VHH binders against Uracil phosphoribosyltransferase (upp). Designs and how they scored, part 28

Target 1, 214 residues: Uracil phosphoribosyltransferase (upp), of Aeropyrum pernix (q9yen3)
Amino acid sequence: MVAAVRVIGGETPLARYVLKVLRDRTTGFPEFRRYVRIAGSILAVYIAGELGWVEEEVETPLGAKAKELAPAGPVYLVGILGASLPMVEGFASMMPEARIALVAARRVEEPGRLKIEVYYSRLPRMFDGPAVVLDPMLATGKTVAEAVRLARDRGASKVVIGSIIASRQGVEYISSLYGDTPIYTLALDPELDENYFIVPGLGDAGDRALGVEP
Key: E = the ipSAE of ESMFold2; O = the ipSAE of OpenDDE; V2 = 0.75 times the mean of E and O plus 0.25 times the DockQ between their complexes.

## First folded at step 11 (VHH)

Design q2 (from n6 with T100E E113K; framework vhh_enristomig; at its last look DockQ between E and O 0.80; V2 from the best seeds 0.00; counts 0 for: unsure alone 63.5 < 65)
Fold by OpenDDE, look of step 11:
Structure q2 (fold): chain B 214 residues (1-214), chain A 128 residues (1-128)
Amino acid sequence: as target 1 above (214 residues)
Amino acid sequence: EVQLLESGGGEVQPGGSLRLSCAASGFTFSSYRISWYRQAPGKQREWVSTITSGGSTDYAESVKGRFTISRDNAKNTLYLQMSSLRAEDTAVYYCARTYEWEVTYEGKTTEWKEYDYWGQGTLVTVKP
């Protein structure tokens, strides 16, 4: 099964504007961080369709009844540190009751392959609902894949990926492992460079969002 | 609004049995992990038992083999069947919507339980 990919930039000009700001090399870290947050909020609007909802009746101040929706259960955000921080906040602002899990991973380069090592995680013992894995950059897909695995292994009822930019290679990699995992991204870029950066991409999202270079 | 309401507490003799109920409303009960806690006089609140949305159960060592947690999703109700009750089981029993977290850093794992909603509790007194 091939993972469903929704490219939001093709659906709303707002997403393209967000991408314009984020891709622009002249954008400073305050503005970059702000628009990463906005990207998270946009993703929440679309990814919400993947989450469970139940109809609830409410009484308005006029004494009338109205039917609206409430989350069917707990929603978990899995933020991949550290560039996802504002992204997670943006998403959470749209769903304030969402629980936030965190994963930090580092690249370990070995001859002929790139490994991902998770050196920090804050995860529920068991997911009692869907998990939304959030990473601004879905590059090789390996880091995101690891987060997806962790969520699945811990019982997430559904896993959805949200990114600002995904690469073709990253999407293919996720599809090869988890074909039933929908991917929502503002943009799909065609390639990775020799350093596994998305091209044209937006550079290093972590550096740009945090305002600090390691 | 999320609400949890405990009932079924009372006085019972040692060795006796009692069944507690927790009525839930304001959320999709079947989708959440629910736990029992208790607080004895002069003691801190302690975890007693948990049942996951999938029906898996867990118990504190002090109650294992004597207490049984269950749920009826159709009735939005959590139960705690207590048997072989002891004086030390005397406490106010609370139900809570709970979460369990694990933090792992460089191979070292720490875990904890948390809650977002509590009931008002029901008193269980075990005495001759």
Scores: ipSAE 0.530, ipTM 0.830, lowest interface PAE 0.6, mean pLDDT 93
Fold by ESMFold2, look of step 11:
Structure q2 (fold): chain B 214 residues (1-214), chain A 128 residues (1-128)
Amino acid sequence: as target 1 above (214 residues)
Amino acid sequence: EVQLLESGGGEVQPGGSLRLSCAASGFTFSSYRISWYRQAPGKQREWVSTITSGGSTDYAESVKGRFTISRDNAKNTLYLQMSSLRAEDTAVYYCARTYEWEVTYEGKTTEWKEYDYWGQGTLVTVKP
């Protein structure tokens, strides 16, 4: 957990407050979406430590010089369509020059087997900077693993995963494939149900954030 | 602040040569793709050439074999060596920080370039 997984809920009460709102069944669509965005911003604060930085000198309105930090190069956010959209916006608000990549996947019918097909992607030709894969729910880990593979195949030497809630099963799956890929999540929950929802989780993040038909 | 400052433009006879420079500041130059593009009066911006952070180059068909892009990361400077110049090369030349994208949908891939910062330009005039 500690080496490959960082559970933000154990580090700041603000993450626990966000989780309370998101887990609460009574939270409606606008509030849920707002707090998915806030979760994305919290992830940006914590994931920033995995990204590369260089010193940059600036001049203040007083005419004085200060040395601060800027990204060492391009930073890419890889959003898993669609529940990740508010989360990606929240992260990007903290790093406005980050570029947004997108991956959409669908379940492929296979007896006794969960198979994922990426049918749409918008990716840089080369990841010439770190990639942050964002998915609110790291459940089985299959779609996230494919996004990590796509980034690595396109040259990303550093990939970090951010989620709101991860399951132990999803973390184990990612670790089995990409053991050096850090996972940042607000919560780590113990199990998946028979429909691959995280338990206790927060329900269907897509339905709650995006207002799809039942 | 990110800045890209072009220089080296001027007048040249057909068949002549000219070398453009682009001085970069406010970002880690060596980590970014940089492109040259140009705009003739009354025309839309046209991509000319790109060099990646790793030094790989690509060129518009209209300039292949005549133009050479290069970079000096120690000096934060991009160059465009132009040779065998023609009247249609007359334009204001800009350098720009570049991102390259691929969209794949159901197995079909399309590509494009994004430019987020560019300079004020340097004028190249090829005389008749």
Scores: ipSAE 0.474, ipTM 0.775, lowest interface PAE 2.0, mean pLDDT 89
ESMFold2 (binder alone), look of step 11: mean pLDDT 77; pTM 0.750

Design q3 (from n6 with V103E Y115F; framework vhh_enristomig; at its last look DockQ between E and O 0.45; V2 from the best seeds 0.00; counts 0 for: pae E 2.2 > 2)
Fold by ESMFold2, look of step 11:
Structure q3 (fold): chain B 214 residues (1-214), chain A 128 residues (1-128)
Amino acid sequence: as target 1 above (214 residues)
Amino acid sequence: EVQLLESGGGEVQPGGSLRLSCAASGFTFSSYRISWYRQAPGKQREWVSTITSGGSTDYAESVKGRFTISRDNAKNTLYLQMSSLRAEDTAVYYCARTYTWEETYEGKTTEWEEFDYWGQGTLVTVKP
């Protein structure tokens, strides 16, 4: 099946405001990081609908009962190390009991091709609940696809992807491998450049979020 | 609702025996690693023994050869058979469900535990 893509910028002007700040080349390191965190919180609001919920009764200070919702069980956030850290924290602030797993990848030397290697991971042996894979930039989709595979191999019955900006190429790649995995992103941009950066994009999310000076 | 309910604690003379039980409910017991921990007054919580879903067991050095962990998956119950009890075994004993986390770096994997559910504990007192 084809992966469902939900572009949050088409659903709330708040997402487009966040994108304006993040895309603007003049946004400095502290503000960029703050808005990556805010983007993570926005993603949590929209991705919540993919997670499992149960009805629970609560008694108010008035002594009256109300029926509300609680998470059906554990939720896991799978962060792609580096730029995803503020995004993961923003998401987790909306669901504080979510457990955080981590994946790190690097480019490997291979002429004429982009190839990545997951060289570090911190994962539960068993995902006993849904997994949300978070990467600010879904560019080629290769690292995200490996994170999805790792979660599924460890029993995750539901995997959802969250990004700030996705490329059409990255979405197509994920769809070719995991057509049943929804993708939530603030923006969907049309192309990648020769170095696999998303265009118009926002530059290097890692450099801008973590305070790297060129 | 996940519950872990310990029982079987009590007072015993040195060299004596006790069998602790932990009744589990609200999850698929057979699929999880379950452990015993203990905490003496004023001390940090100490790992005692673990049994995996497949039945493999491991023990702290201080109890090896004296304690036996087992499980009955049909009854959703974890056991700790304690023998040759000593004064230093006096503690509140807890059963715990844990998540096993794996950290992999350059193809090498290390494991560690995160604790998500604890029982209320059962007191074991070994008289001096």
Scores: ipSAE 0.337, ipTM 0.745, lowest interface PAE 2.1, mean pLDDT 87
Fold by OpenDDE, look of step 11:
Structure q3 (fold): chain B 214 residues (1-214), chain A 128 residues (1-128)
Amino acid sequence: as target 1 above (214 residues)
Amino acid sequence: EVQLLESGGGEVQPGGSLRLSCAASGFTFSSYRISWYRQAPGKQREWVSTITSGGSTDYAESVKGRFTISRDNAKNTLYLQMSSLRAEDTAVYYCARTYTWEETYEGKTTEWEEFDYWGQGTLVTVKP
């Protein structure tokens, strides 16, 4: 099974504008951080369709009844540190009852391969609902794959990936491992460079979001 | 509004049995992990048992083999069947919507329970 990929930038000009700001090398870290948050919020709108909802009746101030929706159960956001911080906040602002899990991973370069090592995690022992894995940059897909694995192994009822930019290679990698995992991204870029950065991408999302100059 | 309401508490003799209920409302009960806690007089609240949304159960060592946690999702109700009750089981029993978290850093893991809603509790007194 091939993972379903939804490229939001093709559906709404707002997403393209967000990408414009984020991709622009002249965008400073305050604005970059703000628009990463906005990206998270946009992703929440779309990814919400993957989550379970139940109809609930409410009484309005007029005494009338209305039927609306509430989450069917707990929702978990799995933020991959550290660029996902504003992204997670943006998503959570749309679903404030979502539980936030965290994963930090580092690259370990070995001859001929890039290895990802998770050195920190704050996760539920068992997920009692869907997990949304959030990483601004789905580059090789290896880091995101680890988060997906962790969520799946811990019983997530559904895993959905949200990114600002995904690479073709990253999508393919995820698809090869978890074909039933939907991927929502604002943009799908064609390639990675020799340093595994997405091209054209937006550079280092972590550095830019945190205001760190390498 | 999320609500949990415990019932079924009372006085019972040692060796006796009692069944507690926790009525849940305001959320999709079947989707959540629910736990029993108890607090004895002058003691800290302690975990008793947990049942996951999937139906898996876990028990404190002090109650294992004597207590049984179960749920009826159709009735939005959590149960605790207590048997072979002892004086040390005397406590106010609470149900709670709970989460178990694990934090791991460089191979070292810490675990804790988190809860967002509690009931008012029901008193269980075990005495001759």
Scores: ipSAE 0.613, ipTM 0.880, lowest interface PAE 0.4, mean pLDDT 93
ESMFold2 (binder alone), look of step 11: mean pLDDT 79; pTM 0.758

Design q4 (from n6, 21 letters changed; framework vhh_lunsekimig_d3; at its last look DockQ between E and O 0.37; V2 from the best seeds 0.00; counts 0 for: pae E 2.6 > 2)
Fold by OpenDDE, look of step 11:
Structure q4 (fold): chain B 214 residues (1-214), chain A 128 residues (1-128)
Amino acid sequence: as target 1 above (214 residues)
Amino acid sequence: EVQLVESGGGVVQPGGSLRLSCAASGFTFSSYRLYWYRQAAGIERELIASITSGGSTDYVDSVKGRFTISRDNSENTMYLQMNSLRAEDTGLYYCARTYTWEVTYEGKTTEWEEYDYWGQGTLVTVSS
């Protein structure tokens, strides 16, 4: 099956504004970090719909009863280091009790293909709930796919992907492997360049988020 | 305050059965993976069974087919049905709220458990 893709930029102007700031080459790293956090928070609002919730009754200060929602269980964020740091923080600010897992991967260029190698991970032995894989840039999809695999192999009840920008190629790649994994992204860009950067994209999210000036 | 209280232990003959209970309070029971441990005299505590928030279960080989872990989220209680008990099953049985993390760096993996909450245990004695 084909993975469901929700392009949030088509639904709210706020997402488009966030993209405006992030895509702008003149945006410095402080502002870039800030808006990556905002993007994470926006994604949390939408991805929350994929997570399990239960109705709970609370008593208000007036002594009246109200029914609201609480998480059905633990939620896990799987952050792809290091560009996702502000993104994860933004998401976590919306769901403070979420558990945070980390994955670091590097690109290994081989003749004829791009290989992804996970060289660091901090993961629970078992996921006791849904996992949200967060990577600002879903380019080839290989890095994200690896995180999805790890979460699935470790028992995540559901895996959802959140990105700021996804490429069509990346979405297709994820779909080919994990068709039941919803993808939430602020933008869907049409292509990758020869260096596997998303075009038009926003450049190198890692460099920009970590303090390298454009 | 997080509390776990085990009950149901006792003396039973080999081949007999017992059902242990773990009553939990002070946390969102349904959100956590829970564990049964046991400790025989002179032996380190060992994990014997686990159940996820979703109800997925896992067992050590020595109890597979004989023990069944279950949970009732509406009652905030976890159970361990023990059948075909053996002398080697004798020990103090604990329920726990634990969490295991794994860190892998360049192919080397290390594991640790987060802060655990334990009950006081219930004694199971299998003797003829």
Scores: ipSAE 0.559, ipTM 0.858, lowest interface PAE 0.5, mean pLDDT 92
Fold by ESMFold2, look of step 11:
Structure q4 (fold): chain B 214 residues (1-214), chain A 128 residues (1-128)
Amino acid sequence: as target 1 above (214 residues)
Amino acid sequence: EVQLVESGGGVVQPGGSLRLSCAASGFTFSSYRLYWYRQAAGIERELIASITSGGSTDYVDSVKGRFTISRDNSENTMYLQMNSLRAEDTGLYYCARTYTWEVTYEGKTTEWEEYDYWGQGTLVTVSS
């Protein structure tokens, strides 16, 4: 375990139920997509503590005052396009005012190593608040690291990572580059295979969630 | 809370000068592009000047050479110095903040800008 990692599967049985559905090879794409969205909502509950809050008074229908909390400022979700789409929606459903940024990457062939290229992004020029980078599968960590870099370069003073399953290798990679960036994940799995899939993992999150090959 | 509050409007004769202020709070002022707009009665708001986070300025042709936009990041305040005022400059003057989204595709970047906060306006009347 890396010190900056919080594994939600150890904190609530609901996370383990979600993982059971997502890992199960027999789960079809509509149910898979639904549970990726649910995982995003669970992550929002656990990541909320990182996001900064202010007290606000409200008046109830009884005319009485109560102190509650509101976000201290804008919150940004940075979705790694493809599999993260339902996850981003699930997170956003818990915080409807969150602003959504997008990053798309592709794998490029290089002998003996994985190389990725970000070919599309939609980002604010300036992050005026915390950024949550969302990727269902934190495998090698290379795409997530680029998304973190892009958010930090644009002024995000706080970046948090949310995933459904992270690998130990991916966590170590992120920690080596961004040691103060918390990682929240439902599960932490021990390894990657030779094609950089997380094992035991859940297969290809994009294929299972979206039902299409763009 | 993000706030933009204009001040400095008033009545002035043609050829005169006014200095408008836009006091900002609730955000990192120095990081944002800021704008002055004006609105004459019965007409849509028109952009008149902008200033980037780095201090670069731009003006609509009708005010070039007469108006100067500036910012003081230590006081979180933007200004509009208006000289050689004309009757057509009469209207409500608003400051606005935008945030800019950048879309990058295959190394080429296009900007998309949204206005997310506006002031309430300060009235400038140019009359004899």
Scores: ipSAE 0.335, ipTM 0.757, lowest interface PAE 2.6, mean pLDDT 88
ESMFold2 (binder alone), look of step 11: mean pLDDT 78; pTM 0.738

Design q5 (framework vhh_7pa5_2; at its last look DockQ between E and O 0.84; V2 from the best seeds 0.68)
Fold by OpenDDE, look of step 12:
Structure q5 (fold): chain B 214 residues (1-214), chain A 129 residues (1-129)
Amino acid sequence: as target 1 above (214 residues)
Amino acid sequence: QVQLVESGGGMVQPGGSLRLSCAASGFTFSSYRMSWVRRAPGKGPEWVSTISGSGGSTDYADSVKGRFTISRDNAKNTLYLQMNSLKPEDTALYYCARTYTWEVTYEGKTTEWEEYDYWGQGTQVTVSS
């Protein structure tokens, strides 16, 4: 099964503008954070379609009835620390009732391979709804894959990935492991460099978001 | 608006039984884990029991295992607590609460807790001779 990938920048000018700002090497960290947040909000609009909704009747101030939608249950955001923080906040601003889970992972270099180690996690013992894994950069896909695994193992009813930029390799990697996991990204970039950075990408999202200037 | 309303409390003699109910509204009841929590006079809140949204999984505090049974009727949006073999130490105000269970793991060490975002007003259970 091949994972469904939606490239939002291909259909949303605002997403392309966000990418313009984020990709620009001259963008400082305050503005970078701001637009990472905006990216999170944009992703929320699209990813919301993957989440469960139920019709709910409400009474308006006029005393009339209207039918709208409410979440079918708990929604979890799984933020991969630390560049995802603004992204998670942006997403959460669109779905304030979403619960926030966190995962921190580090790269462990081993001969011949890159290993990901999750050294911190704040997760529900058991997910009672869908999980949205958020990482600005879906590069190799290994870190995101770990988060997806954790969510799945803990009973998430559905897992959806949101990124600002995904690489072809990252998407392929996720697809190879979790083909039923939709990926939403603002951009799909063609390659990784020798340091596993997305090209053209936006550099190191963590550094840029946390205050390290290019 | 989320609402939880407990009922069924009362006074019973040791060894007696009570059945508590919690009527839920304002959310998709079957989608959420629910718990009973109690607070005895002069004591902090004590977790009693938790049940999954589907009702397929239950958990109990050691102090009530074998005596209490948590259940739910999702069609009626109602949570239950059957309490048998009641003891004086079971005297408390009993709350139903919408529940999230969290785990934090750091460098291989794990801590778990329950988070309750909505509570009822509680129903009083008094076990006395």
Scores: ipSAE 0.676, ipTM 0.875, lowest interface PAE 0.5, mean pLDDT 94
Fold by ESMFold2, look of step 11:
Structure q5 (fold): chain B 214 residues (1-214), chain A 129 residues (1-129)
Amino acid sequence: as target 1 above (214 residues)
Amino acid sequence: QVQLVESGGGMVQPGGSLRLSCAASGFTFSSYRMSWVRRAPGKGPEWVSTISGSGGSTDYADSVKGRFTISRDNAKNTLYLQMNSLKPEDTALYYCARTYTWEVTYEGKTTEWEEYDYWGQGTQVTVSS
């Protein structure tokens, strides 16, 4: 069965506006990076409902008390290095005490398959709360699945996935391994090309977001 | 508004005992890992002990193993350090701190460290020889 997927582009026109900018081939590097950050902030608003909250009383400058909400405990953002960096910053700007973990992966040559190797990570030894795995492009789902596995192995009480664009193939792959892991994405696109790019997608999120040497 | 308030320090002779307390407020205490850290005169901070949010996992610096016991009472939002067989070298200002334990792995090699995001003001322990 297909994992629980929430497509934010169907819920707010702001997500559709962000997608317009990011999909447009004419959007340049500074603007593209800016809107990846904004996408991360939008994801935080929607993903917040998956996180645990407690009531917390505060005293106003008038000396009166008010009850509001605070995170129930630590919240961890797991960024997949490359294009996720601006997205992670955008999410973190909405929840400043969230801790930022990082995973770097590379493709390895294996006959007849796409294989992913994690060669660097900066993770809590134990996730003392929920983990949000952030990758702008959920294409084949293989790197995201490995990040989910790492968080679960380290005791994450809950794992949620956030992306800008997900493919149907990537969603099905995650669902086959982690059917209880919600996926939040701005858009769900139908296909993946021979080079594992999402179609219609937005091109190479890494090249467009981070800038590269000439 | 996170607050951590240490108490229970004092002067003792070598071989004596003290129990330190840390009252926590402004956050869900049971969800967070906590540590004791000390600062001796003229020295930088030295990690003493860490305990998990549930209290099920503890760790200690080699210099205090077998003499100090970290514990917590999550119903009272209080962290404790039982200090036995005290030595002059234990003289320090003792802080409780809210803690995250991190691990970096690079090409198969792993290192660990502690991050402290909130600290108390400390309680003085003096062991006179």
Scores: ipSAE 0.592, ipTM 0.829, lowest interface PAE 1.7, mean pLDDT 90
ESMFold2 (binder alone), look of step 11: mean pLDDT 83; pTM 0.801
OpenDDE, look of step 11: ipSAE 0.671; ipTM 0.881
ESMFold2, look of step 12: ipSAE 0.579; ipTM 0.815
ESMFold2 (binder alone), look of step 12: mean pLDDT 83; pTM 0.799

Design q6 (framework vhh_8emy_2; at its last look DockQ between E and O 0.01; V2 from the best seeds 0.00; counts 0 for: pae E 2.7 > 2, placed apart)
Fold by ESMFold2, look of step 11:
Structure q6 (fold): chain B 214 residues (1-214), chain A 129 residues (1-129)
Amino acid sequence: as target 1 above (214 residues)
Amino acid sequence: QVQLQESGGGLVQPGSSLRLSCAASGFTFSSYRMHWVRQAPGKGPEWVSSISGSGGSTDYATSVKGRFSISRDNPSKTLYLQMNSLRPEDSAVYYCARTYTWEVTYEGKTTEWEEYDYRGQGTQVTVSS
């Protein structure tokens, strides 16, 4: 079964404007970082529909009552360090009570395949609410799949993936492992190059977001 | 939604005993370490006691050790604090509280970090002299 993929760039021109800024090779790191944060906020708007909500009544300064919504329970963001940091902040700015977990991974070369090693994580012992895995680039899907596994192993029965750009290859990989895990992305690009970068993509999101010289 | 409801407080004489209860709902009670914390007027909060999710490990502040006993009944989702030999300085609002455990792993080595994430409305205990 193929995971449900929602491509936000087809639903709002604001997402396409954000993509224009992020894809443009001339965008400097402060502006890139700012728009990664904006992308995270856009994802929060769209991913909110996957999260649980309850009605709550509030009293206004006029003494009148209104019925609104609040999260049904804890919401967890799982950020894949490093380029995800501004994205996580943008998402969290829309849901400030969200709890932030972190995963850092690196590639380890192995004959015939690439291996991912998680060398740092900060995770709840148990997820008692939905988890949103955030990575700006869903390229091969290897790191995101490991983050999904970690959340599921700790009891998250619902996991949602958010990215800025996903590749078809990465989506298919996630589908092969976690076909019931929705993927929200601003863009879906057709291929990876020989170095596993998404094409046309936006280059190295980590270098561009965090001020590290390429 | 996570809810914690304390009960069993009251006005008692020094040397008396009192048993507090905390009814828990909205989470898997047996998976969480639970705590009693108290706060007297004009003072900061004071940790009193903790108990592991299974009930097999307990810990107490030095000010109450030997006089107070924490316990839990996981089937009924209830936390207890038995308070014996009460003193006027034990007068406070008593809260039950839950902690959430974060695990930090670096190069395969894991450490734990805990924080309070929920507490009840509290129950008043007053020991007259």
Scores: ipSAE 0.349, ipTM 0.755, lowest interface PAE 2.7, mean pLDDT 89
Fold by OpenDDE, look of step 11:
Structure q6 (fold): chain B 214 residues (1-214), chain A 129 residues (1-129)
Amino acid sequence: as target 1 above (214 residues)
Amino acid sequence: QVQLQESGGGLVQPGSSLRLSCAASGFTFSSYRMHWVRQAPGKGPEWVSSISGSGGSTDYATSVKGRFSISRDNPSKTLYLQMNSLRPEDSAVYYCARTYTWEVTYEGKTTEWEEYDYRGQGTQVTVSS
């Protein structure tokens, strides 16, 4: 099974504009953070289609009845810290009732070895609905895969991935492990460099979004 | 940039020996586990042999164990495969490949595995009477 990948940048110029700002090396952290948040909001619009909805009737102020949609159940956002912080907020602004789970991971690069350390997590014991894993950069896919695993192991009914930029390699990796996990991304970039950064990418999303370099 | 270049392939008779070389550049060679993989016509890729960065640990596919020997010279950044007692079934394009180790730690538990990231263009080995 191959995971479905939706590249939003090909569907709306707004996504491309967001990418323009984020990819621009001259963009400072305040503006970068703002547009990461916007990216999260855009992703929410599209990923909403993957979530369960039920028809619900409401009465308008005119006394008339209208049929609209409500979430079928709780929705969980799983933010991979720290670059996803503004992204999660952007998504949550579109779905304020979404529950927010967090996974903090750091990458350590050594010659011949790539280490991911999950040093903090705030996850429910059990997911009572779908989980949306959010990471601005889906590079190797390893960190995202770990978050997906954690969500699945804890009973998420469905897992969807949202990223700002995904690499071909990252998408393939996720697909190889979790073929039933849809991936939504603003851009799909062709390659990773020797340090496993997405090219052309946007650099280090964490550094750029948070304004603090480790 | 990472480069791997295989050489030493050719046409040989069954029972003969051949030594393959792989010249590596563009990375810290001794830090990476290196591998030989082969692909015969109509077949999928087959792992042949692996060697640790230091050269202290080697592993072989059952089909080549006892006949093939993997080695490396880290100063010259060269990987070798000595192939003895060659058989027609050994005919394939041979590739040298690099892996990186992926390590994940979660709540004090660490897991690791290898991922291929680079391979050469390959060298043809044909064993035929």
Scores: ipSAE 0.334, ipTM 0.662, lowest interface PAE 0.7, mean pLDDT 93
ESMFold2 (binder alone), look of step 11: mean pLDDT 81; pTM 0.792

